# VHH binders against Uncharacterized protein AF_1353, part 4

Target 1, 325 residues: Uncharacterized protein AF_1353, of Archaeoglobus fulgidus (o28918)
Amino acid sequence: AEEKWKMKVIWHVDTSGEPFMDLSPDGELAAAVDWNNAKIYLVKPDGESVVFDIQGQDAVKPVVSGVALKDGVAYVLGSYEDFVGIRKYSWNGEVGEERHGWAGSVSDNILRSPSGNHLCYLITIDAGKQELYCDGVKMTLGGDYYFLNSVSDSGVVVISSGDGTHVFKEGNEVLSFNTSNVVAYKDRVLVNEEDFLRVYDLSGNLVGEKEGYTFSLTTLLRWTLLPTERYIFRYEPLEDTHVITWDIKQVETLPGFPQFANDHFVVTSKNGVLHCYSLKDFHEVFSVEMPEDDGLIKLSDDGRVMLVSGENGGYWLYVSSENNF
Below, E stands for the ipSAE of ESMFold2; O stands for the ipSAE of OpenDDE; V2 stands for 0.75 times the mean of E and O plus 0.25 times the DockQ between their complexes.

## First folded at step 1 (VHH)

Design G9 (framework vhh_gefurulimab)
Fold by ESMFold2-Fast, scan of step 1:
Structure G9 (fold): chain B 325 residues (1-325), chain A 125 residues (1-125)
Amino acid sequence: as target 1 above (325 residues)
Amino acid sequence: EVQLVESGGGLVKPGGSLRLSCAASGFTFSDYAAAWFRQAPGKEREFVSAITRGGSTTYADSVKGRFTISRDNAKNSLYLQMNSLRAEDTAVYYCAAKSYLRWNPSYSAHEYDYWGQGTLVTVSS
């Protein structure tokens, strides 16, 4: 039996409110928001941390809607006193703002692509009018209330509203669907519609499909479709995590609920334990007890750094004592 | 299929108490932020209270200190304990849940996709 990695907590903070966090793909920087106190923590894998007050000079506490890390900078999406948009923090302090809308506009959500080469965020500026910002380029949206579902490393952007979805690349709508269960990976679009799991290319060609993946709110509520270069991870109630190839064949079943996947690892949770599996052969690389049930998980590309949140906030940064290369 | 069913409404005198319940079915309630809204005749739906999936709570100023929102994820249920009731609390009370994995509660009714049928609360002498 191969020796498992030892993961230990090197940093922890108690917070309250909705957890918003991000971990850089290289594991060199973590960002965590104390929602209730309007603070942002930046943490290095050696346990050094800095904290900044997101409220700044404002008379009113901001409403934070997300955070993403890009090039050593934390992009904090919020509804601020005089605007809606981004406040940016580096290790050395606030480094700028992206200001949109007016007082009374509402921030929606922010996502980066897995590698961090693309960053998008969505804001509501008026009733029935939203603006999507991707890498500094604005797109005006209207007619429905959208949320940002997915951003791929190839620049594919997925927005959904209720049961409808629009897929964009380079400012052009390339696909649309009558379901919100759509995620992109590079130039592939994965759709769970009706009783089918389907894969489309950006020209609308069906690349793969399988019947039997019944539309169920239970399977769709917790990012149940996690695409990677080789596999798709999908939660099946009563059957744990299905490991599915891009031609929609199941090749493995892993215990628990899939919490996070990158091109090298998948992390599942079962009975209060996080299990990390290598995508080379699905051997278990490490397991740790969850500090709280149903937290969010982010893992570095090399598997050595993991950021975990609690349900009500609270953050734990884990680092492996072993080398994985 | 998603269903939210309220119960516990009724007629109560000023200063009295009521406990509202909301039973969720057809979805994993524990993954959702949930809220109570109310609507008096001829008025828009007004925010009352919200709770995150983990139990953090928010209250409208008009009910703060008098109402308590809570949840029981094992029973797929949401509750509103209403104390020191006033005539101004007379309304149909609705439970609501957000459908897009945003755990952050909202004051805006349009950000909630799943709604109950409502339960009437009348506060009158």
Scores: ipSAE 0.000, ipTM 0.228, lowest interface PAE 13.0, mean pLDDT 83

Design H1 (framework vhh_8ghr_2; at its last look DockQ between E and O 0.17; V2 from the best seeds 0.00; counts 0 for: pae E 16.5 > 2, unsure alone 62.6 < 65, placed apart)
Fold by ESMFold2-Fast, scan of step 1:
Structure H1 (fold): chain B 325 residues (1-325), chain A 124 residues (1-124)
Amino acid sequence: as target 1 above (325 residues)
Amino acid sequence: EVQLVESGGGLVQPGGSLRLSCAASGFTFSSSYAIGWVRRAPGKGEELVARISPSGGSTSYADSVKGRFTISADISKNTAYLQMNSLRVEDTAVYYCARYSWYGKPLSYGFDYWGQGTLVTVSS
């Protein structure tokens, strides 16, 4: 018997501006930013929600650069009136700040690891100077303009610049690559370089590789590489989603574009429909019509809560209407 | 739907100039991501030549193009530009406009949307 369930929208808000959202791995809390109105929504899987004004007493609207959930708290990265950094929101209201720089500094991006055990964010203090904060520990970066690219549950941090990618663990650079197509999963680093998909450990040993996974700039309008405990999901325009093992063997093809994966499920989109597949056997556990095309998708570890955005705002929270898992 | 469309490529002699345009649709320029220009010549890996945060104005360049290329953005037109001066034969490549997106996008923390590319040939 294949486990299947129906997903229903239990919460929706219409917003405008770039979507920033997160869903806790256990599905118990969703966070969604109304960028144009400078508001943060926190939502529970029963549909109960609270909303907070991110601007507060600021004379100018903050510029929000991301949100991440950790331990029931939404970390809102922004360029605020008097500082750059984090405003923290719990269900009961604002619970703290992490203040850096000044009004002329710019927030860049924020990432948490998949489990939420690690949280990193990047800010630009001045021209040619950035600060990376990971779990409260600061690293100063200079020379290039860097982007925080990946944070793994093992504390591996990937940053990229115009000169390529640098991989850090515990503040020490362990690997570098001449490509921005780099993502970490636990203590593994996955790289799409040349015509190869390659897996490295943190000592620089090649664990697996396969030729034929060309990074095709002429045919790819969208490129993704989604690592999970057992599989890697990669989009191929003519074949849709390839399901690849860590020794780089394709074991399955799933229809559509891979939107999100965790250690238990992958969600693909095709022809305006989201399809969720179990990683146990790749049977489809649910499908729903997308409210808008090309939005962001986040799914809880148990597959029972899903947060979806529109491309230019709007959020929908789905929950399982039948619980037999 | 998100789309990036390049234009302005072509044939130019060494020492000449070209301006590439990247028209974005389906999303609004914001501080949460950057727009990059990536090039690839046959037999070579991709090279990120320039990046801009459109709302913040912060820019970065590969060492191979510093002082010769200038990236800019017009938020009102939702368009990014690459002004290429003092062009060299080695600049011959297909140039792609790409969105650098890192969190909340289905990309595993890298490039998520790419244009079709525009060919730049530098020869006499």
Scores: ipSAE 0.019, ipTM 0.379, lowest interface PAE 7.9, mean pLDDT 84
Fold by ESMFold2, look of step 13:
Structure H1 (fold): chain B 325 residues (1-325), chain A 124 residues (1-124)
Amino acid sequence: as target 1 above (325 residues)
Amino acid sequence: EVQLVESGGGLVQPGGSLRLSCAASGFTFSSSYAIGWVRRAPGKGEELVARISPSGGSTSYADSVKGRFTISADISKNTAYLQMNSLRVEDTAVYYCARYSWYGKPLSYGFDYWGQGTLVTVSS
């Protein structure tokens, strides 16, 4: 049998408010926001941490709507005293801001691509006006409430509103759909339409489909379908995690809900236990009891660093030991 | 404290009918929580029989019971029902009601809370 890794909590903090966190793909930096107290923690895999006050000299506590790590810098998207945008933190302190809008503007959401080579965020400047920033490039959006669904490593950006979606590549709209349930992986677009899962290339060619393979976004902003390089992980109510290939054929079933996946590992949850499986052969690499009933999970590309939040407060950083069995 | 209490089981001949009830307390039926019926038969393991979203009226059924069983809910009584018609010997099982996340908050594939179960025996 394959040896299981031993995962140890090397850092924990009690917090309050909505969880916002990120873990760099290399596992070298974690970011966790204490929403109600306007603090951000940066944590290394050896357990060393620093904390910064996100409010700073403002008279008004910020309303944070997300955090993403890029190149050792935490981008904290929020509604601040006089602007909407980003405050940036590195290990040694605040290192900049991206200021937009005015005091009445609000932040929507922020995402990075799986590898971190692209970072996008969405803000609402005024009623009927939103701005999307990707890698420093602005696009003005009109009309409805948009949400940033997905940013792929090849630069595909998916934004949705209620029952419609627009897919962009290099600033150009390449596809649109009459559903909000759309995500991308590299240059492939996965769509839940007409009771089908459908996969399109960027030219609009249908390259795969399966009736009944629906997916959606949960209230904790977790997709029930997670694409990776080789596999797609889909939650089927009552049937656990279905592992499917890109030609939409099921090849495996894993217990529980797919909390997180990258190109090497998938983490599922079942009955309060997190299970991590290698995508080489689907062996269980580790399991840990969840510290709270629900929460968010991020895992490093090598599977050895995992950041977990609680829905009711708290963050836990798990690291594998050097002497695994 | 969340509680689920089943009733309505018993002995019935093949081709007969029973109605099971599941009274819930400690939470209100909503789009965030649904009720399912799970049965455990000797040598057969667990099978989810039916599920209902009480606020939305959405239902689903195992293939083994489609056309014979109907799940329903009365929000005002915080109670779910399973009408079981055209019963067969293989429907013999202990039937549990269980609470599920609906849509927005899947904790895992499975159940948050279980009732104590009610026995249904279908025999000549």
Scores: ipSAE 0.000, ipTM 0.128, lowest interface PAE 16.5, mean pLDDT 84
Fold by OpenDDE, look of step 13:
Structure H1 (fold): chain B 325 residues (1-325), chain A 124 residues (1-124)
Amino acid sequence: as target 1 above (325 residues)
Amino acid sequence: EVQLVESGGGLVQPGGSLRLSCAASGFTFSSSYAIGWVRRAPGKGEELVARISPSGGSTSYADSVKGRFTISADISKNTAYLQMNSLRVEDTAVYYCARYSWYGKPLSYGFDYWGQGTLVTVSS
């Protein structure tokens, strides 16, 4: 019954390559990487933007593996000319650099928690040796190739290797699973074991389970399961988005694939259209045609700022002219 | 080397039935993979018609084939099947078996390996 608000494109850039991007939860800053041209764009909701050369004085173009915003700073993870690590950019320019690996090292991936209060990234230093950096603290990993699965607002960190997963809290391993499909939300972990979705607390107690529910990581490094404070959004291939409560009950179905969710909104894609729903009552608050297929979506907490990428490159920043939140 | 080999296609009359098989090699059916049947009709795009997670047995179907097609898997044979009943002219297509890896796949299908396809023709 509530009125829909209109989202307008206020900023656009053509890019090519891997679509690494982030939007601050408050919507005040967007980061978009032009992978092929080694540039990063920072964009404000008023449409003002700055662009920085990630390559800088380097003789070779960096290989970027991700970007995350924290405290108004964009952390760009990549392999640069003489090091693997992080270059940091604020609105005013490059503000720092973290050198970790060197020649032969590889940047893996970078994740922040939903609120942005935690930031982790993974680097392969040498064969059989990786380093996990969380909030400036280093953890050395050995034996296998790990992937950073998830970082929660409570500081839970999930890494996977092969078909195994390790869950860390405050630098200590607290749980492990025989599946790579594990996502953390606050102090809970969602686990796809066999044909079950299971929810565990950090003590390893089973909080809930449901047979037939599975989830996985896509090529765009987003999960087909998105946990929020009130709901878990799950996508089943050839089906729509299942809205699940934490007691593992389906309470609603939303059309399409869940692109993004925060504690207030969920954005789904269906037939080339992005639909944003309020988590209060699941009414649609806005919809926009996708500029391109298979992009990434980020939405601000108030639902007024949305950053969209396209499969062929390019970024679009949408802003609502209304303050209806 | 990962390989998928389809069989069982052919000519059938409307209302008829066919059973397609997909023999997989180079990998083992596990929780890490799903098997899908994707069809491509002349002049049309690809359509995922059915998907199964062999390890768990979970299945999904396109609305266009729901109630008519059944996907199954025999783990011991590393083979997936598509039982097609009540076939319609619009089901005419090349049917491909494809492997879906849960890790790092596109939003639309997420398949990384495909068979060569088997032709299904439904005609009176």
Scores: ipSAE 0.021, ipTM 0.355, lowest interface PAE 6.7, mean pLDDT 90
ESMFold2 (binder alone), look of step 13: mean pLDDT 78; pTM 0.790

Design H10 (framework vhh_8ghr_2)
Fold by ESMFold2-Fast, scan of step 1:
Structure H10 (fold): chain B 325 residues (1-325), chain A 128 residues (1-128)
Amino acid sequence: as target 1 above (325 residues)
Amino acid sequence: EVQLVESGGGLVQPGGSLRLSCAASGFTFSSSYAIGWVRRAPGKGEELVARISGSGGSTSYADSVKGRFTISADISKNTAYLQMNSLRVEDTAVYYCARDYSTYRLGWPKYSSGMDYWGQGTLVTVSS
């Protein structure tokens, strides 16, 4: 009754430097950056791959700050020879650039919403001056240094600094908080404040809260709190992964640390093993040994394609095998 | 209110050593902040070379300096240090001490983005 499958590595590359990768929600395209060599790999679930030199014709090696996939195109955020911004790659080659700033400008980070309907990136033009680009629309930021925390499928954009968080929709600030630990899911905002986990709608109405729940963003740009349509997954030290409803009631506990969740699956890691659970009933659909301790995990919506990185580079693409009897 | 004051730069021969210091005032080292050393060489953009958590526990390094540079912090003195060994001509740059708000300004490598306060910079010249 419970569907289960095996996952096999069909593509692997050794790289060095910070891992930057993305997997399309349908699993049809993976993107992985070899940071030290300034290369991008595009990989299909049949194991075919192409590689592009991000430096291109430049005399200076670019510094990559992130990658996101949208409509079959990889958007590579970087600090390039004479600008900061995006170089775009499709399966057939480079398809364009978005150029901002000057040679002294620096790229910060890039995020897409889970479905890919929205894409935002943040750059630092000069000391005290940043620009946020969301779906081609520019917003100038100043006075503090900001970080792009999250982008939701409803177009909610969250930016944080040391002094707080600003939440935008369609260029308008809708909410602000005196905390940096804020993440959005659709038209909901999860906030860690005053020793509470709180859920707000975009009008500022409190939907749920619980004292003692805290969450943070890690150095690998992954949250210790993962929201989905029906559940929120939160790591509780010594108790592993709590499965929480949006009114902040715990309904389940899963072993390990939550690495990734979409609206259909959650992936946890425990004792060097990745475990994938269906959100329908929390049965385990697959498990695989992690190739390295820590790293990033991305899973397709159907759970059949998974991209895994090492902490300091290296990438593995897993695809489900058919059970033929 | 927040200030970072750097010292220890200068001229050194290849293979030599220098120790840079960064004295912080107007904030205390805590889990909310990290200290980074960012360099800018002629003809290159900014490079984050080393980072230490504001609590003094966790360190990170750029691949170009791993095994040669060591970052440390004296929490009681509110001072961060960069010990630079086996210096190379390509290490010639202006070195900046900068405060990084560690919970919001994540990712490695990092090039000055997320740094909210900067020191004056100190020149390190590696030549014969």
Scores: ipSAE 0.000, ipTM 0.185, lowest interface PAE 12.4, mean pLDDT 83

Design H11 (framework vhh_8ghr_2)
Fold by ESMFold2-Fast, scan of step 1:
Structure H11 (fold): chain B 325 residues (1-325), chain A 123 residues (1-123)
Amino acid sequence: as target 1 above (325 residues)
Amino acid sequence: EVQLVESGGGLVQPGGSLRLSCAASGFTFSHYYAIGWVRRAPGKGEELVARISPSGGYTSYADSVKGRFTISADISKNTAYLQMNSLRVEDTAVYYCAVKYGRWFPTSGYDYWGQGTLVTVSS
């Protein structure tokens, strides 16, 4: 008899605008941005919440481009009234900021590593000039328009521009590829090239490959390739999620589109339902109806807390019912 | 240099069709952009009429245009399109192509916005 639990909505807010949210790996804190009202919500798994304004009184409304949680603090990336960069919020209020650029600069995106031990963000200072900040260290990028694709717990940083990708560790470029379908996990780099799914180490050695695997071109690379400790999850259009071991041996196929994965669970969506599977034996541990189509999903490491956004706005925080048996 | 250039607007009779194009330069419509078409009629605010997430494989449309408009993108040509069928006088507006880094195209606050192309629906 496989363990299965029920998830219940304990907190909900109606918002509008692009969803920006994060859930701490331990599930103890959720962050959700009300984009159109320039507010940030911090929520605990008991349903308690606080809300803060992201802008000063009567200031120009900020353009928020992302949020990430690290050590109980929400890092809100935005284009603010007189700078681009970060505003930091704890449960007790704003606790700091990182100021860059000027009012005409544009914030791009923010990513943390899965554990939160590394945090990177990209900003566009001027046409053709970007700055990448990783753990307080700046790198100036130029000549192309880059995107931050991946940050691993080993400090591997992946940036892409058009059809090219650069991989960095400790400020040094270690690998490059002529494709944007690249993601890092710990000390491995996964890439789709020449109709192969390929796995490289940081010295450029090919450690695994599988022919005939072609990713769909997507805006969010992690939707087509989700690496975990033991598995690689990918989706092809018109097919279910492929579950492949790091040695490139296919283990199983799961129904639906992969929405999120961590080292213990994967969440897929199919026919308006979210399904969560344990990576121990691929049994389903819960399923819930999606509150809205095409929402974003974040799940805690233990699978007991889940944050969901709606396509048209709104956030829902799910918590498992206590199983007393 | 990042630019979005719209084309394909013009004068059309009610019930007619137009196809708008949005050509990008200085970046690509690859994995990292959600793309939308926003219109503004004289004296009115912005209305998001259509959006596409190439990453998510989804499209969505304003209720006013559902069943009449179709959004698409051709990544190899670095161009997005809005096919407009069964046009109505109320569709008269300046149409803007806009892009946002990320999974979802918001109702406002875009990263890059084109100069717009005028669509006039009249007899």
Scores: ipSAE 0.006, ipTM 0.261, lowest interface PAE 11.3, mean pLDDT 79

Design H2 (framework vhh_8ghr_2)
Fold by ESMFold2-Fast, scan of step 1:
Structure H2 (fold): chain B 325 residues (1-325), chain A 123 residues (1-123)
Amino acid sequence: as target 1 above (325 residues)
Amino acid sequence: EVQLVESGGGLVQPGGSLRLSCAASGFTISSYYYIGWVRRAPGKGEELVARIYPSGGSTSYADSVKGRFTISADISKNTAYLQMNSLRVEDTAVYYCARGYYKWGSPYAMDYWGQGTLVTVSS
């Protein structure tokens, strides 16, 4: 009898515009942005929700660029009436702001580490000038347009442009690459370069590699690298999801495209169905028909709470039922 | 609702120039999305010609078009452009504007496509 549970929708809202959402690792709080109406929903796994206007008292509707949850607070990255930065919301209402720039500044993106111990966001202050904020500490960037690729639980920060990638730890650049396909997990850096998948430590030592993992934009095929404590998940056209160890050995193949992974579960999508697999033995613990194709998903560490978006808005919160088999 | 609407294609002689436009709606090109131009010629597969990151940032080009094509964006018009100079017969293709993601865990490099615009380079 393999452990298996059913997931049911306990909360849904119709929204429009780009989806931005987050789910706390413990599953106790979900955050979802109604982009076109500038509203933030906070939702508990019992289905209780609150909603706040992100615009507040402003005369101008904000442009939201992301949301992240940390310690029960939703950090909403936006371009606001007279600043760029963060508006913070708890269950009881707005609890503060982080204000930068001026009315002409633009927000870029926000990421937290998987545990939520680190939070970084990137803003464009003026033409050719960006500021990266990590846990309240500022770094000024210039010369190229950068984007946050990843933030690890060890505080490793990866930024990329079209011309390459820079990896930082505690404000110091430790590594750089001529590709944008770079992600960090703890103190490991995973790089897909041409035909190789490679793992580097922060001193630049190659700790694992394998030829045969081609990176190409000319065929417009799906790409993703999802690192976890034990495995890396990578989509291969025609072969579906490869399950790869950190010494770059393929140990399994899972059907579909990898949408999300944490240290306990991986979720793949195939033919409009989300399949969740336990990383203990890769048995399927649940499956759910997707409300819309190509939506975002987030799953709690215990696999019992799942937040799903539509491609152009709409959100669904799933919770495990008592029927496990 | 995401829409990409292309214009500016047509017939041109070798050595000539064309400017393609891609008007975006339902998202902003100043966000984390990037805009790419992809072409498909008869008897060939798809080729990513050029891309631009939001706010007129970093650009990249296929080796076949470097020095001849320039991608740009006008944030105020929410429109991306592909300026094509020194056109060659082998540039004959249907050109598509596409939206790309720059997010961890994104399912696609590009997810939304315009209708395509035909560019014919002939003597």
Scores: ipSAE 0.007, ipTM 0.321, lowest interface PAE 10.0, mean pLDDT 83

Design H3 (framework vhh_8ghr_2)
Fold by ESMFold2-Fast, scan of step 1:
Structure H3 (fold): chain B 325 residues (1-325), chain A 124 residues (1-124)
Amino acid sequence: as target 1 above (325 residues)
Amino acid sequence: EVQLVESGGGLVQPGGSLRLSCAASGFTFSYSSAIGWVRRAPGKGEELVARISPYSGYTSYADSVKGRFTISADISKNTAYLQMNSLRVEDTAVYYCARSRFYPYGLSGYFDYWGQGTLVTVSS
């Protein structure tokens, strides 16, 4: 018999403004920011929650750019009254800050690797000058404005501008590409170039490629590329989600738009329903009606905890219920 | 209520220029949200033309328009622009302004809000 479970909403809050959220890989902690009210919620899978004021003693409301969870601590990237950087919150309250720049700097992006072993964030300190902070290592960037694309569990960091990408490991640039459509997974880099989807290792060796199978901004209206240990998930507008091996062979098609993937599950959305499939055999393990269209989702590694945001306000935490008990 | 309102479309001769505007309301431009321009030509599918992240300065363009079109944003006016130069007959399309979001695993083409569309006709 195929394993299936039900998901139940155990926590919900109404918010307004842009969603910023994270769910720890083990599902033991969720973080959700109410951007317009300058508050952060930390939530456990039993529904217990705490809330903290992000503004603190500042006279000016912070401009929040993101949140990431690492080792039970939520890192809130923002432009604060006297600094740009991070305010840190644990279950027991605020536990510190990382203060960078001066008044007039702006926060850009924060990403952690899927396991949480690496954390990077990008700030703009001056016209044409940015600073990238990865695990305490500072790098000053210039000549163009860059976006932090991805951070991998192997410590690979990808930054890009409109037409160029730089790939770093341990502070050293290892690869560069004349395209912005580049993402990393562990020690592999997925690149859209010359109408090919290509996979490179960090020495620049080509591992796989396929012509016309792109995640380029020039070819797809709604696209995503979600790499995992065994598979890459790619949205194809007429065929829904393609399941691709790392040598770029399609092995399966799943209904809907891929919202999230980890090493055990992929979640797609179709007609207002979220469907979760096991990567073991692609059987559906649960489905739930989406609380709001076009929300973002995150799922725990075991598939038993799911955090969902809504564009028009709110966060919903789902936890698996026991079958017939 | 989130809204994107477009203006600036019209009829232009080949080689001409147009500037499209996209006025955003109900949200503020942030680093995590990007503005894209998507076009649909008669009898053809949709093409993502350009995208901007207003705070990072990140921009990207379709190969078909690179070097001819420029996307920009004015954060103080909460408005994005598409400057279209050296227009060609094949640029004839309805142009949509759309908001997109970034995912942890890299850039996505997820668009959550769309403008009404503005028609651009390039003909002699």
Scores: ipSAE 0.006, ipTM 0.296, lowest interface PAE 10.6, mean pLDDT 81

